# Ledger of designs, part 8: VHH binders against A disintegrin and metalloproteinase with thrombospondin motifs 9 (ADAMTS9)

Target 1, 201 residues: A disintegrin and metalloproteinase with thrombospondin motifs 9 (ADAMTS9), of Homo sapiens (Human) (q9p2n4r1735to1935)
Amino acid sequence: LPQNCKEVKRLKGASEDGEYFLMIRGKLLKIFCAGMHSDHPKEYVTLVHGDSENFSEVYGHRLHNPTECPYNGSRRDDCQCRKDYTAAGFSSFQKIRIDLTSMQIITTDLQFARTSEGHPVPFATAGDCYSAAKCPQGRFSINLYGTGLSLTESARWISQGNYAVSDIKKSPDGTRVVGKCGGYCGKCTPSSGTGLEVRVL

## First folded at step 25 (VHH)

Design y6 (from s4 with Y59W)
Fold by ESMFold2, fold request of step 26:
Structure y6 (fold): chain B 201 residues (1-201), chain A 120 residues (1-120)
Amino acid sequence: as target 1 above (201 residues)
Amino acid sequence: QVQLQESGGGLVQPGGSLRLSCAASGFTFSSYSMYWVRQAPEKGLEWVSTITGSGGSTWYKDSVKGRFTVSRDNAKNTLYLQMNSLKPEDAAQYYCAKEPYWGDHTEFIRGQGTQVTVSS
């Protein structure tokens, strides 16, 4: 069985983008092959739980009073705030790119992401410029359940920014991560920079 | 790199007025919202007012509305706080603060502040 999308093209004679079964680390995975008409097709994993459970946000509202954390940190549409953070954005994901040599999600590949407002935001990333009072509003969500993949123990986040705070919850099986990140123009990103390590279940 | 220098504080009687200034350098002043905050001895930092980079919008702590006016002169890189009808509870060290951008490593308070004392 093929081990990457280039081998699918060579061994099966396939030239269409689409879902194919690949042998990865001795196990069968369903991989979306993109760019099959070229010499350099790319491998993606289709997210079973889709856009609603796989998204990244840099929250765009900033408090008038940056020294408080109103509503005990809960987000409200009627906050005393303004929507003027130019780095803000919200991206949701149907598929994520995987590097099958390194077994890392390539978080910065947005080919199968939809950005519904603002700047595109890489997978597994969140931030805000909301408050200096440890009041993170940015959210990200990862749900790999049903894909045959899970995050390894090396999948860690770092906080960037003088006031950055993160609250990241990982499921024991490594398929679900929910993050709440921010802190006066701070953010959290994967510690490896542009990738997250996964393993085949 | 970023420099903020507060001035204009002093001793006034209740009901008096003062105008504080904040001279800014080391950044594009008009691109950033600015704050006035204050701190009385052994007390936490208290927000006073916010003004947008353009100066088009302003916000105030409820207890100073109608008495204090924040403004800015972007040609002179200077932020102002006009304080009227001063009360004893307004006595504090006043600081200006720059709203950060992504990747800032600086502290919220960077200047020495300017002391406002209200006594009869």
Scores: ipSAE 0.378, ipTM 0.773, lowest interface PAE 2.9, mean pLDDT 89

